# VH-VL binders against Translin-1 (tsn1), part 16

Target 1, 220 residues: Translin-1 (tsn1), of Schizosaccharomyces pombe (q9p7v3)
Amino acid sequence: MNKSIFIQLQDQIDKEHSIREKLTAEVDLLDEKLRVLQLLLANCEQNLENQEEILEALEIIKSKTRGLAELASNFPYYKYNGVWDRSIQKVVYLYLLASWTGRLDKSLRPTYSLLSLSEVGQILQVPVFPEESTFHLSIEQYLHAVLSLCSELARQSVNSVISGNYHIPFEALNTIQKVHSSFQVLSLKNDSLRRHFDGLKYDLKRSEDVVYDLRIHKLV

## First folded at step 4 (VH-VL)

Design g6 (framework fv_felzartamab)
Fold by ESMFold2-Fast, scan of step 4:
Structure g6 (fold): chain C 220 residues (1-220), chain A 124 residues (1-124), chain B 107 residues (1-107)
Amino acid sequence: as target 1 above (220 residues)
Amino acid sequence: QVQLVESGGGLVQPGGSLRLSCAASGFTFSSYAMNWVRQAPGKGLEWVSGISGSGGSTYYADSVKGRFTISRDNSKNTLYLQMNSLRAEDTAVYYCAKSYRYLDYGFSYYFDYWGQGTLVTVSS
Amino acid sequence: DIELTQPPSVSVAPGQTARISCSGDKLGDKYVYWYQQKPGQAPVLVIYQDSKRPSGIPERFSGSNSGNTATLTISGTQAEDEADYYCQAWDSSTYVVFGGGTKLTVL
């Protein structure tokens, strides 16, 4: 007996729900490790003893991201990418933060600069600008991650002054200024990204105010 | 005064089951990941399984996946390893080992304290 | 997946320096740990994070890790240092990886 159009629609709904549930389960496992890494990176300048935990968290996140990519490759990318989009933005963000602060490897050498989208893709072993519609790091995910980094650097600038460390505010301001200038020349076609970018002016001002206060104190 | 005391080892036939226990004292048990590491007679060390401090995450060596289950009871400061479908190659001294890492910081790969081990012999 | 290779045995005279190697692809990018195991006893951590000693471990024990090879060095080796030594590293796919072990003979 041929299935009616309504039975067909129900079967499709159930199938899509099942796929979304499987992807969500993998994303939840990734999110747990992202929360751990974020906690470990919150006070990275003061706590060097947690470096091995950071390296383990980075490697687990890389492994889980690749596992998610393998699972997701079985399904239409643009139909399901909303399930992992925010989590992958956070993966990119935490790798950018680890690199900036010197926690990406055993050298403990801060870069005070941005990994490019291609560099992040190479580190995570995930495609960037693929020729075919496969799981990949998007330009939008990278740009959201960069903006998140600026917000975190502005917050860490305030905390570093309280801790008596004055180097971080200068490097943070330099990074935020470069990001702000670069974003101003972009024609943003994404409403979410545009809204996120609108917040950057507050991070820039907060970072500027911290550095201005330090300069005034030194001059007086 | 960290102490780990294993028990439950013995002789079991192939295909049988056995449950190992590890009684922990001298540290805040729920704050640390715990592990089972085995050593076949005259052979090297092989990591078997690990469990997070809360018990929410478990990890297994490929050789035991689907057959062994690690668990813990934080109210009793006790770690368990349920071993099913045992094979001759599972014959080993099983050590309980404490990870250095605190609760929720992920899986730690170095073991600061070890129990004395319990022998599991799978033979007929 | 990383695989750790150790020599099966190393012999050293009392008072001489023993060196035990542990080799793996890009092992220098990871932290390495070393355990000492005497017959009938549980393993004891002697080196963590490549080169650090736990409290109670004699200063004659040291470690290094660069490129593809980590090395445990025992200076002025004593009879009580005779044991099996295992290196260990972490891997995202297999989690805990041990080397095959090295039997140190002091004679």
Scores: ipSAE 0.437, ipTM 0.745, lowest interface PAE 2.8, mean pLDDT 88

Design g7 (framework fv_ofatumumab)
Fold by ESMFold2-Fast, scan of step 4:
Structure g7 (fold): chain C 220 residues (1-220), chain A 124 residues (1-124), chain B 107 residues (1-107)
Amino acid sequence: as target 1 above (220 residues)
Amino acid sequence: EVQLVESGGGLVQPGRSLRLSCAASGFTFSDYAMHWVRQAPGKGLEWVSTISWNSGSIGYADSVKGRFTISRDNAKKSLYLQMNSLRAEDTALYYCAKVRYSYDWFGKTYFDYWGQGTTVTVSS
Amino acid sequence: EIVLTQSPATLSLSPGERATLSCRASQSVSDYLAWYQQKPGQAPRLLIYDASNRATGIPARFSGSGSGTDFTLTISSLEPEDFAVYYCQQYSNWPLTFGQGTRLEIK
């Protein structure tokens, strides 16, 4: 009704659009580097000829995540977290995968081990468990990343058998079983996370089938 | 014990060149990003240049860009700074500095160890 | 580039007193700030990193605080060896920048 009210609403819309556009630009730069690292980690066999590229990509991803955190800290977390949430989930996932495959420094964690949320936060230099709503790694982001890791490990287990590598399916099953057992004790109150978790039973079944097939043929 | 030993400084006329070296020991040199930081007589610290562990990433302060070249030889555990077209304003004590975390050269860029420095004096 | 302004330029105190040194950034550096001590004829020595974490071997009397644009280095009870120049450094943005320094001198 009042023209001045509509002008104020338009100004607010323009301001929010400008903020989302700025955040989206930083996210796009991060996503480019995440795609590179994902391709480098597509094979979980311990091939070290691309190790330098993986370590460099991890360094760049840390720096880009830190830059995004700085920019995002200037704005309300819950209003804008949807812009970076998926990309940060992928950052956590790729660090979990790089650690599990032994691509990080051996002193951080043994090969085939799962990094904790606190360890990922320490590595990325991003807060965890904040007392105020500021940029941080959320429990939900970590849990989504762990579930994504299980799906990727199940996928790579099939490929490893085709190439004659039998230890990877065994380690993958062990990891997926531990994750599945851990999730069973959690009371999930997030619909997106519950939906993602529903997929874990199929990753577990797939990994079990691979290992059981190997045991039938007496290869493990 | 971590040690960084700079050398190659001296008195040089404007427009000429010098090459600084930094010999590292007591840590796995090939895992760490390295930096050059300078300090003019009686003045504060100024960051000059950086090189990542594998030489894949290199950076320079605007004041030296196009004139200085940073490089490293991981087999020799040595860091270098080639300084061309030297100016009076480049007169300073040049420090070799190590970052703390091997995989975080870009994020946590603070310096846990510094060398003793090598003096560069540019004058006629 | 981010400018770091340290204050005061010179602080004159006696042993046993509390020293408070300030560092202000021209824009937010979150907690990506380090403090160094430099004695005449010596290289800088890392005191504090990530605004508040004490480096290995640094006495408990040294503490750092602050975030965003305002940072403080506190020495709870000055010892004779603490009289030196102190520098802050940010690593939030490139290029890396240092403050101009605060000289802590004996009264």
Scores: ipSAE 0.000, ipTM 0.417, lowest interface PAE 19.9, mean pLDDT 85

Design o4b (framework fv_ofatumumab)
Fold by ESMFold2-Fast, scan of step 4:
Structure o4b (fold): chain C 220 residues (1-220), chain A 119 residues (1-119), chain B 107 residues (1-107)
Amino acid sequence: as target 1 above (220 residues)
Amino acid sequence: EVQLVESGGGLVQPGRSLRLSCAASGFTFSDYAMHWVRQAPGKGLEWVSTISWNSGRIGYADSVKGRFTISRDNAKKSLYLQMNSLRAEDTALYYCAKGRYFSYAMDVWGQGTTVTVSS
Amino acid sequence: EIVLTQSPATLSLSPGERATLSCRASQSVSDYLAWYQQKPGQAPRLLIYDASNRATGIPARFSGSGSGTDFTLTISSLEPEDFAVYYCQQYSNWPLTFGQGTRLEIK
């Protein structure tokens, strides 16, 4: 029929493909640094000598996240957010974990608490307010990150007992209980988030069992 | 019923040491974090140190770090603060306080013991 | 360290009036914030923990609100025994810190 229309459609397809390739390349670079930081944070309580590497990884991730945000801001947010959504969830998660365990700065002082969505946005220098076509941290990304933190805290709770640290289980339980209570008042509309939340009851149970065992056996 | 009683305060010269004690009764001492909080004459509250239920987590205010040592004896239901290299600025009423279950909010306080560092 | 700034430094009110005391944190403390009352010659008394939970035995006229960096202690109708110094305290990050206090005095 009208060949000019089909030529314009092919141009649009090619442009969208090029955009996805550019975004994917930036996400791949970010993912590489996220894997490094995740490995460094896996044994936070037992490996304090890796603090300089952690601070360097945090700054690189912040820089890469800002670079991705600047690139992504040139394109429709909801059309392309699937390219970076999972990686940005991991960015938020690792910053929450670094803060909770005391690895965000050189003081090595654990917070044993959650950074808010706004605080994460301020640290990363990325908007948290959803505006038209503006790259931002979403509520869903933050909530996924909080749930991932609870799973990791439950895991570290078990491992800390094995290594002779009996304080971490109590702090982990306190955090997981507060998260569980807070989620109960939310009306979750996202299937992925609801499914992730279903896992929280197992993290809570694992954490409770560790603390219960410590209390009944008075391990000191 | 629940009670904390501090002792060991007194007049001491700069550079010397004092050991404060806190005797707990009426609750399961080994289940709770314990705190030392001080208050200089006419001034506000200043956190000094915290020790978790099993001594696994210990923290100090920067002003006392390296000079003060917090410890506890769960069998004797007692909390201690060893204060070394005392300075005039350490002059204060020292309170012993109990944390809440799963929280460092301080729900029970002793009456305090006075430490005066003067030449 | 997290700095807690209380305002006003002094609040002069009459019995029966509503008192609102503010506490601002230099960075988020989530809901790990407590309020204490101290009368002259006495040890502090816990009023509110976890930002909004009233401690055992504390009258219903005392309430806490806020989260993150901005917190408020409200006394709905002042009684004569409520004129005291009030402190906020965070236990979100080490070192633990107290605000400088707000003195509530009779007008």
Scores: ipSAE 0.000, ipTM 0.406, lowest interface PAE 21.9, mean pLDDT 85

Design o4c (framework fv_ofatumumab)
Fold by ESMFold2-Fast, scan of step 4:
Structure o4c (fold): chain C 220 residues (1-220), chain A 118 residues (1-118), chain B 107 residues (1-107)
Amino acid sequence: as target 1 above (220 residues)
Amino acid sequence: EVQLVESGGGLVQPGRSLRLSCAASGFTFSDYAMHWVRQAPGKGLEWVSTISWNSGSIYYADSVKGRFTISRDNAKKSLYLQMNSLRAEDTALYYCAKDKYFGYFDYWGQGTTVTVSS
Amino acid sequence: EIVLTQSPATLSLSPGERATLSCRASQSVSDYLAWYQQKPGQAPRLLIYDASNRATGIPARFSGSGSGTDFTLTISSLEPEDFAVYYCQQYSNWPLTFGQGTRLEIK
């Protein structure tokens, strides 16, 4: 009967809602710490007081990412990955930014380079390319994170000139050029990733303009 | 083992040109920026030029701007310095140096001598 | 350009003594400073990067300190092979610049 079918549909809707609610709660806790880390990385460079807070935020983010992975592994990956996809992209992005700027550990040593997807997976202790299709860091999440890094580096280049730091624009340009060149050999089949990549050309142009302006005025 | 071997140095008259080469081995050449650093007889080190991994960023010392051109061939794992309009003050031992993190040099070649004299 | 001034120009010491070499920048370079050792007839060798980090294979007797405009390279107990010329180098701003060098000679 019709009513029996609708009762089964309602039960399925309620179960899916309950699962999304549980996953969303864990994501919200992670997002809170991601907001904190993003502010810490934007506001100060190589401040020792700030560094201890950054290390704490990185460790909490790692722990919460692992907890989310454990919870998510109980449910179909492709049905629920939309709940955490954006937040995991941000986790990868902030780890890339912390590494690039020298905030990943107590050495305060900038790398001015990209952590690989495998290196990020090792740091976070989450799978990359698992044999079983379960919770993992995806290629798409990594590529989105790399593009987000380039946008942030272009932004910081403009701001660093205002503050009298002329080193950052050159490192940022080098990184953005390397990313742009690398993306040129990729066949992007994801529409969201293709749109994000289109923004890279603007980041590259802005970074080039900052560096060329510095050279013209002989500030470098 | 990382190795950098410079070549192309010699005696040249003022106003003439010379091209230096550096052959790299023991690392992934295409992943690193490369530098030329020179040292005049009995003097200190002077940075000359830098080229990024993909040739997208190139920098020169003011003393050589407009006269020297740095280039690289990643397929051949080679770095070059084209030196035009040479002056007596360009006389130096020219080192090829490998970048570590865009600014300091973890490995150096043995150098090639350039003497500019009439 | 950022000028690096090293002092003293020449330092005469005996094996076993502590050597302290100074490098002063004309403007702040943060910690973007490296130290190199050059022996006669040889290419320079990286000793210290980011002001205080020892390069791979460099003996523990070498240490770097400082930030901003004032930097120090310390050799805690000189060995005969340490008598060489030492250069500081900044990579905070373009152009990259070196100090004029400090000659460490045996007394």
Scores: ipSAE 0.000, ipTM 0.431, lowest interface PAE 17.0, mean pLDDT 85

Design o4d (framework fv_ofatumumab)
Fold by ESMFold2-Fast, scan of step 4:
Structure o4d (fold): chain C 220 residues (1-220), chain A 122 residues (1-122), chain B 107 residues (1-107)
Amino acid sequence: as target 1 above (220 residues)
Amino acid sequence: EVQLVESGGGLVQPGRSLRLSCAASGFTFSDYAMHWVRQAPGKGLEWVSTISWNSGKIYYADSVKGRFTISRDNAKKSLYLQMNSLRAEDTALYYCAKDIYGKYFSYGMDVWGQGTTVTVSS
Amino acid sequence: EIVLTQSPATLSLSPGERATLSCRASQSVSDYLAWYQQKPGQAPRLLIYDASNRATGIPARFSGSGSGTDFTLTISSLEPEDFAVYYCQQYYNWPLTFGQGTRLEIK
């Protein structure tokens, strides 16, 4: 019986496990900073004093994403991308949210619009085109991030009314309507993305109801 | 566990009043519109009234307008239906139901109570 | 008001068969339509919302389809517990309205 074959298989299992552990450790560090930024961006229109903390968190996330990209580039992309896929979706999402709300830089000027996948790639200094075994931002990650943005904008739309900001609901509705229209022309081939898209109707309806309520009360 | 428990039903004479209550638990009551739906013996479902999360929007079926008043107490997590000038055709099992969506939505109903029976008879 | 008409009024089938229940609206309700199941002595249970989205905990054998004025609830393979009354409900416009119900009976 050739027992060396089993020893070689065990070595490969151990090596792959070691790689996943290293990647998971980097993802955990990134996730910690993503959680911090998400909290800072919640209700951000009410707290302009946290802008320096937001800028610091954005820079740390950019740095951590670059570090993960460099580590991951040593290994087959499609074999290990499941380790970081959800975290990178969240990176893209938080950058989209920071840009939309005006927290991406010191100007504090909201864009009320979507950064493109290419623009996010430029900001993070991460490739956006598939390359063999090269870490990159995927179209699917970007589309998931856009859908997550719509859910958050619908939520912030409600909170902005409570805080007396009646402009945000209008801009949120405009963004969600454009995303909804754009998704309807896409031929989605990914089950996870199709399921996430199913939730967009809720965000659209919630946003419409907020704006409708403001109009009937003559606040917009 | 999300629960709705109705109470206050009973036998009442035509022209009299009755007040129904619905106690909510297991969810953030103040985030959801609430509904009253009734079902006459052996008949189908009939929507009666809806109240938004903050009581800012209130809707009634034409058959109950001017006679029934829906209200809520978010601190007590309770929904109410004050039924005045009751008629024989108001005889039904009355359900309270939670809206599917959160704030500002008037939609379908995902959680229902067990119902409370109202019988209007002389 | 928007009137919802369900057909058939009664459907007699055996376990394992496919059930197809129809709901027709008097005017377009887009996809703002829900389906409910009601068993004797019980409160209604949400099955489908937004015409095609399955509610939490509802088995995959239940599916909804349609938009505008014509909607269908399909049960791909009937289980004994599926024999009940089914209602459609529109929430496109006020007042909220329900169909008259379809009674699914064991043949």
Scores: ipSAE 0.000, ipTM 0.425, lowest interface PAE 16.4, mean pLDDT 86

Design o4e (framework fv_ofatumumab)
Fold by ESMFold2-Fast, scan of step 4:
Structure o4e (fold): chain C 220 residues (1-220), chain A 118 residues (1-118), chain B 107 residues (1-107)
Amino acid sequence: as target 1 above (220 residues)
Amino acid sequence: EVQLVESGGGLVQPGRSLRLSCAASGFTFSDYAMHWVRQAPGKGLEWVSTISWNSGRIGYADSVKGRFTISRDNAKKSLYLQMNSLRAEDTALYYCAKAYGLYYFDYWGQGTTVTVSS
Amino acid sequence: EIVLTQSPATLSLSPGERATLSCRASQSVSEYLAWYQQKPGQAPRLLIYDASNRATGIPARFSGSGSGTDFTLTISSLEPEDFAVYYCQQYSNWPLTFGQGTRLEIK
């Protein structure tokens, strides 16, 4: 009786390990393309060749995210979500950044605004706020992605001034201010999210300092 | 809990000097830009000067450039405005204001009155 | 400098009515516009920033809208304490500038 029970437990362990291995393999493929897109978006000096490559990377990431979602939907969400959580946060972040900077389509027109969680879900063709515990974009993933966007916009703001680009700092500050104000109202239940949010004040200050320097230059 | 308390106002003759002070409490003073905003009797608001958190960036309204000097002491949590060569048109209630975000004023002191008259 | 023009100069209404205050900029200020309330003998109080965000502690009856050059502050149902002078302020370009104010008074 006892030995049979332990053999059944080992079978279950092996099955769960196999599932994690399959999910990890899909995540690894996604992560490869996320690294490519992140490098392309880090170059704020756009050119036509980069835009075609960005569009290809975005479509591949969308495809791989849907593939991961399809695979993951066969298994309990809360048991395995740790396998893809960070990667999906990065997917959301890079789509937010691509939208903000004007890289989601061939128009090259920046939105200078945030895609909502629902809009990201529509673009990726992945559920949000599901009735059942299936693969979905979580509120926590979205909020982490928004905070990551603010850090990147503050960084790009500094680099834009060095490069002589005046426009980006003003739009970055506007976005960071709106995010900061919105987060002040939220009651955050997640320690990781609270720690990430603690960094936002430094991104805001950094962005403010950049714009302040530009305005003092024009005033003086 | 944020409080800003101005002091140093008074009656002063044209051409003389006056120094305003602002004592801050209830927030991390050294993390925020600070401003002076004035309001002439029965008139609207006019921005006078700003200073960044580390005093690295300072700005003045054209009407006060070369005459006024803004400064801060982060250890004492205090903001100052040194006003030289005062003119009748500098007569106003002077507010100390805290910046939150880019150059809008989330908290104001009660103000200190400066009257420039012979 | 960017000139902000508020209209009307004086608005006479009764408690319970809706107030709509206008602020127009001489050039685009994007969303970089704030609204303040000032009661006699008191310092200004921040109501709205970034054109539409309510400041902490500001009642839901206050709302802001607009972008570019045309902005509005709306008070959905006036309370007695709302009768005050209202100022708009832009922070899109230096120098920072305020509107001349709209006086909201009891009819």
Scores: ipSAE 0.000, ipTM 0.424, lowest interface PAE 17.3, mean pLDDT 84

Design o4f (framework fv_ofatumumab)
Fold by ESMFold2-Fast, scan of step 4:
Structure o4f (fold): chain C 220 residues (1-220), chain A 120 residues (1-120), chain B 107 residues (1-107)
Amino acid sequence: as target 1 above (220 residues)
Amino acid sequence: EVQLVESGGGLVQPGRSLRLSCAASGFTFSDYAMHWVRQAPGKGLEWVSTISWNSGSIGYADSVKGRFTISRDNAKKSLYLQMNSLRAEDTALYYCAKDRGYLFSYFDYWGQGTTVTVSS
Amino acid sequence: EIVLTQSPATLSLSPGERATLSCRASQSVSDYLAWYQQKPGQAPRLLIYDASNRATGIPARFSGSGSGTDFTLTISSLEPEDFAVYYCQQYGSWPYTFGQGTRLEIK
């Protein structure tokens, strides 16, 4: 009906499309580096030749995450957070994995524990618990990352036994047990997070089976 | 006082095996990465192998991969190097070395070394 | 692997003189470079780490400088006990590598 109103609506649609396109381009670049780091961390046990590549990938991911945060801070968080939500979950997950396995820095010292949401925010130089709706690490992103870590630790427990490393299964079981206990006291309001949590019992069982097998055969 | 004492060196024929040991004292052994570095007679230093504080990460020089195995026993505060399929080129003084601190990097303390001679 | 080239191979000086030893990397190691001193029949001794930091107990006459690919160890006034072999080592890239050494000998 009103041509002026219609033109204004079209302008708004075009601007929102342009913003989403720019954010998606940044996310695609981040995703490429996330795939590289994930591959390196999956195959790094007993192989220090990968350490320099891992440190480089971690720094690039941190830089690209900060770049995405700066771009995204110019736009409404809740309107566009769906563009980067899954990728940021993966950033948090890979930093948790790198810390747990001892690949986060040159010390090569595994933590065998979880970085807190605040610690991840400090490392990435990204806000947590902001007062304004700006780019930040969410509680849901962190919890999804923790659950993804448990699945990966259960997988690596099997692989570590094959390669003759018997420490990893014990530390993985301890971590998964702590996560499982902690999640049981949470009242989850997010359906996606609840579904992800439902998978944790299988990771716990896989990890328990590996440790049980090692003890039965007196390998530990 | 940090001390590293190597042992197990000797004269061996090519193709045979030797196991080197390093006894550590004066620091919390389980908190540091440990290294083996060798030096052929009249030659320079060559890094051989590295092991992280909990044995979770291990590295080897290309010249020894598949033949040498590094290991540690944190309860006994000891570092080991199992040397298989020894070659004349492995003849050297073998040093046990401690990483400086919490960062994986440089060697702040060295043992006196143990001599390995591979000859026929 | 990163190759470290030390120069000169041999440096002949008298006590009281300034010694300048060079270490060049085939590619950048940032400031992840250490210097060691080795006397005949002895284990190496850490002198300098992170290119310019003196290790505990190392005399002030020893100083390190440089970053990237070009590093220098300087001994401002040589003492008799300083005549030894000096090695640089990089830990900026895997695997660890050492330079071939510079022998500092009395004139």
Scores: ipSAE 0.000, ipTM 0.416, lowest interface PAE 16.8, mean pLDDT 85

Design o4j (framework fv_ofatumumab)
Fold by ESMFold2-Fast, scan of step 4:
Structure o4j (fold): chain C 220 residues (1-220), chain A 121 residues (1-121), chain B 107 residues (1-107)
Amino acid sequence: as target 1 above (220 residues)
Amino acid sequence: EVQLVESGGGLVQPGRSLRLSCAASGFTFSDYAMHWVRQAPGKGLEWVSTISWNSGTIGYADSVKGRFTISRDNAKKSLYLQMNSLRAEDTALYYCAKDYYKLGFYAFDIWGQGTTVTVSS
Amino acid sequence: EIVLTQSPATLSLSPGERATLSCRASQSVSDYLAWYQQKPGQAPRLLIYDASNRATGIPARFSGSGSGTDFTLTISSLEPEDFAVYYCQQYSNWPLTFGQGTRLEIK
């Protein structure tokens, strides 16, 4: 019956709730901008009409990600990372997609290439390695983002053929094959990641079917 | 190094069966179509059979259709050719070959040294 | 099936000379044609794929040209190791087919 113990517990509960509310609000603002960028990147074909809008959206997302990182660095990473995990996966994914489609500075990576986890961290100016109690990009977030990229590339391969662009399907297949081969070597310790990886074989088959059709009909 | 090693050839009487194997190393076996090509003594090359990376597409030369069965085991990185109802004209050196392009049907860039099949009484 | 006819059947030349080998298809194979070299007792070696692309490790003296039904393999200056049998192969249509070969022999 020590009331001071219960008062201390209630105070801690209230503080944790306030922290989650503040982090959630910041994540919601980031999510709004992620939706905008996703729409702008919906087509793989180089579209210079919206290049300035894409660069502006990327810069805003970078700024908001750093703002979230700064706020989150005041609190235990493993206690609160569930609040931003999905949104940060999407940040990484959209930067990978923007880089692959040639929307980023080409001096960083050639078109149709995959940014590494370290490169994404450097671009966003957030820590990657070593793992610490501070806000950082995780291996799991990066791997989820890579798998999301493969799904999007397979989707855009179909759309690019409809639009008369036969180059994109070959580059997409090459990227998906490399990712698939690389994942086969990994010992995945995360159920969510294993489930996401199980979907990759469908993306691979879809991408292969597009390329096979083009080669058989000599539309290369 | 990328390498293919054939085995299972030998001397066999007409009407009998043989099973050829091909062991692959040095590349991602599951990414490539695989082929069997034969060469009779002193003669040219003859395509026998092809199997795609996932066994979804299989082709045979008319001379062996209905008698030979191609198969693969991606986990074991092995290609097989089951040869039934063998004829004297099946006498040849049998090569295992790898397709040049991932997930395609193109030129054959890597060949094994072959295994000899002799069908004679 | 698509028949590939190679000519000449035998070509007798000396080292340093230019060799020109022909492969003709009974119907169009577009550019889906490969060239192979085979030495006695050895497996074939891929030289050229997609009619004109040189395979990895193949010397610059080997070149391929042509499209449709008429294809040529050229060896600009013969080395002693080039005396072998050469085969063309199409992968445009099933069944896959090879030419009957051209034997390049020392004069």
Scores: ipSAE 0.000, ipTM 0.401, lowest interface PAE 18.7, mean pLDDT 84

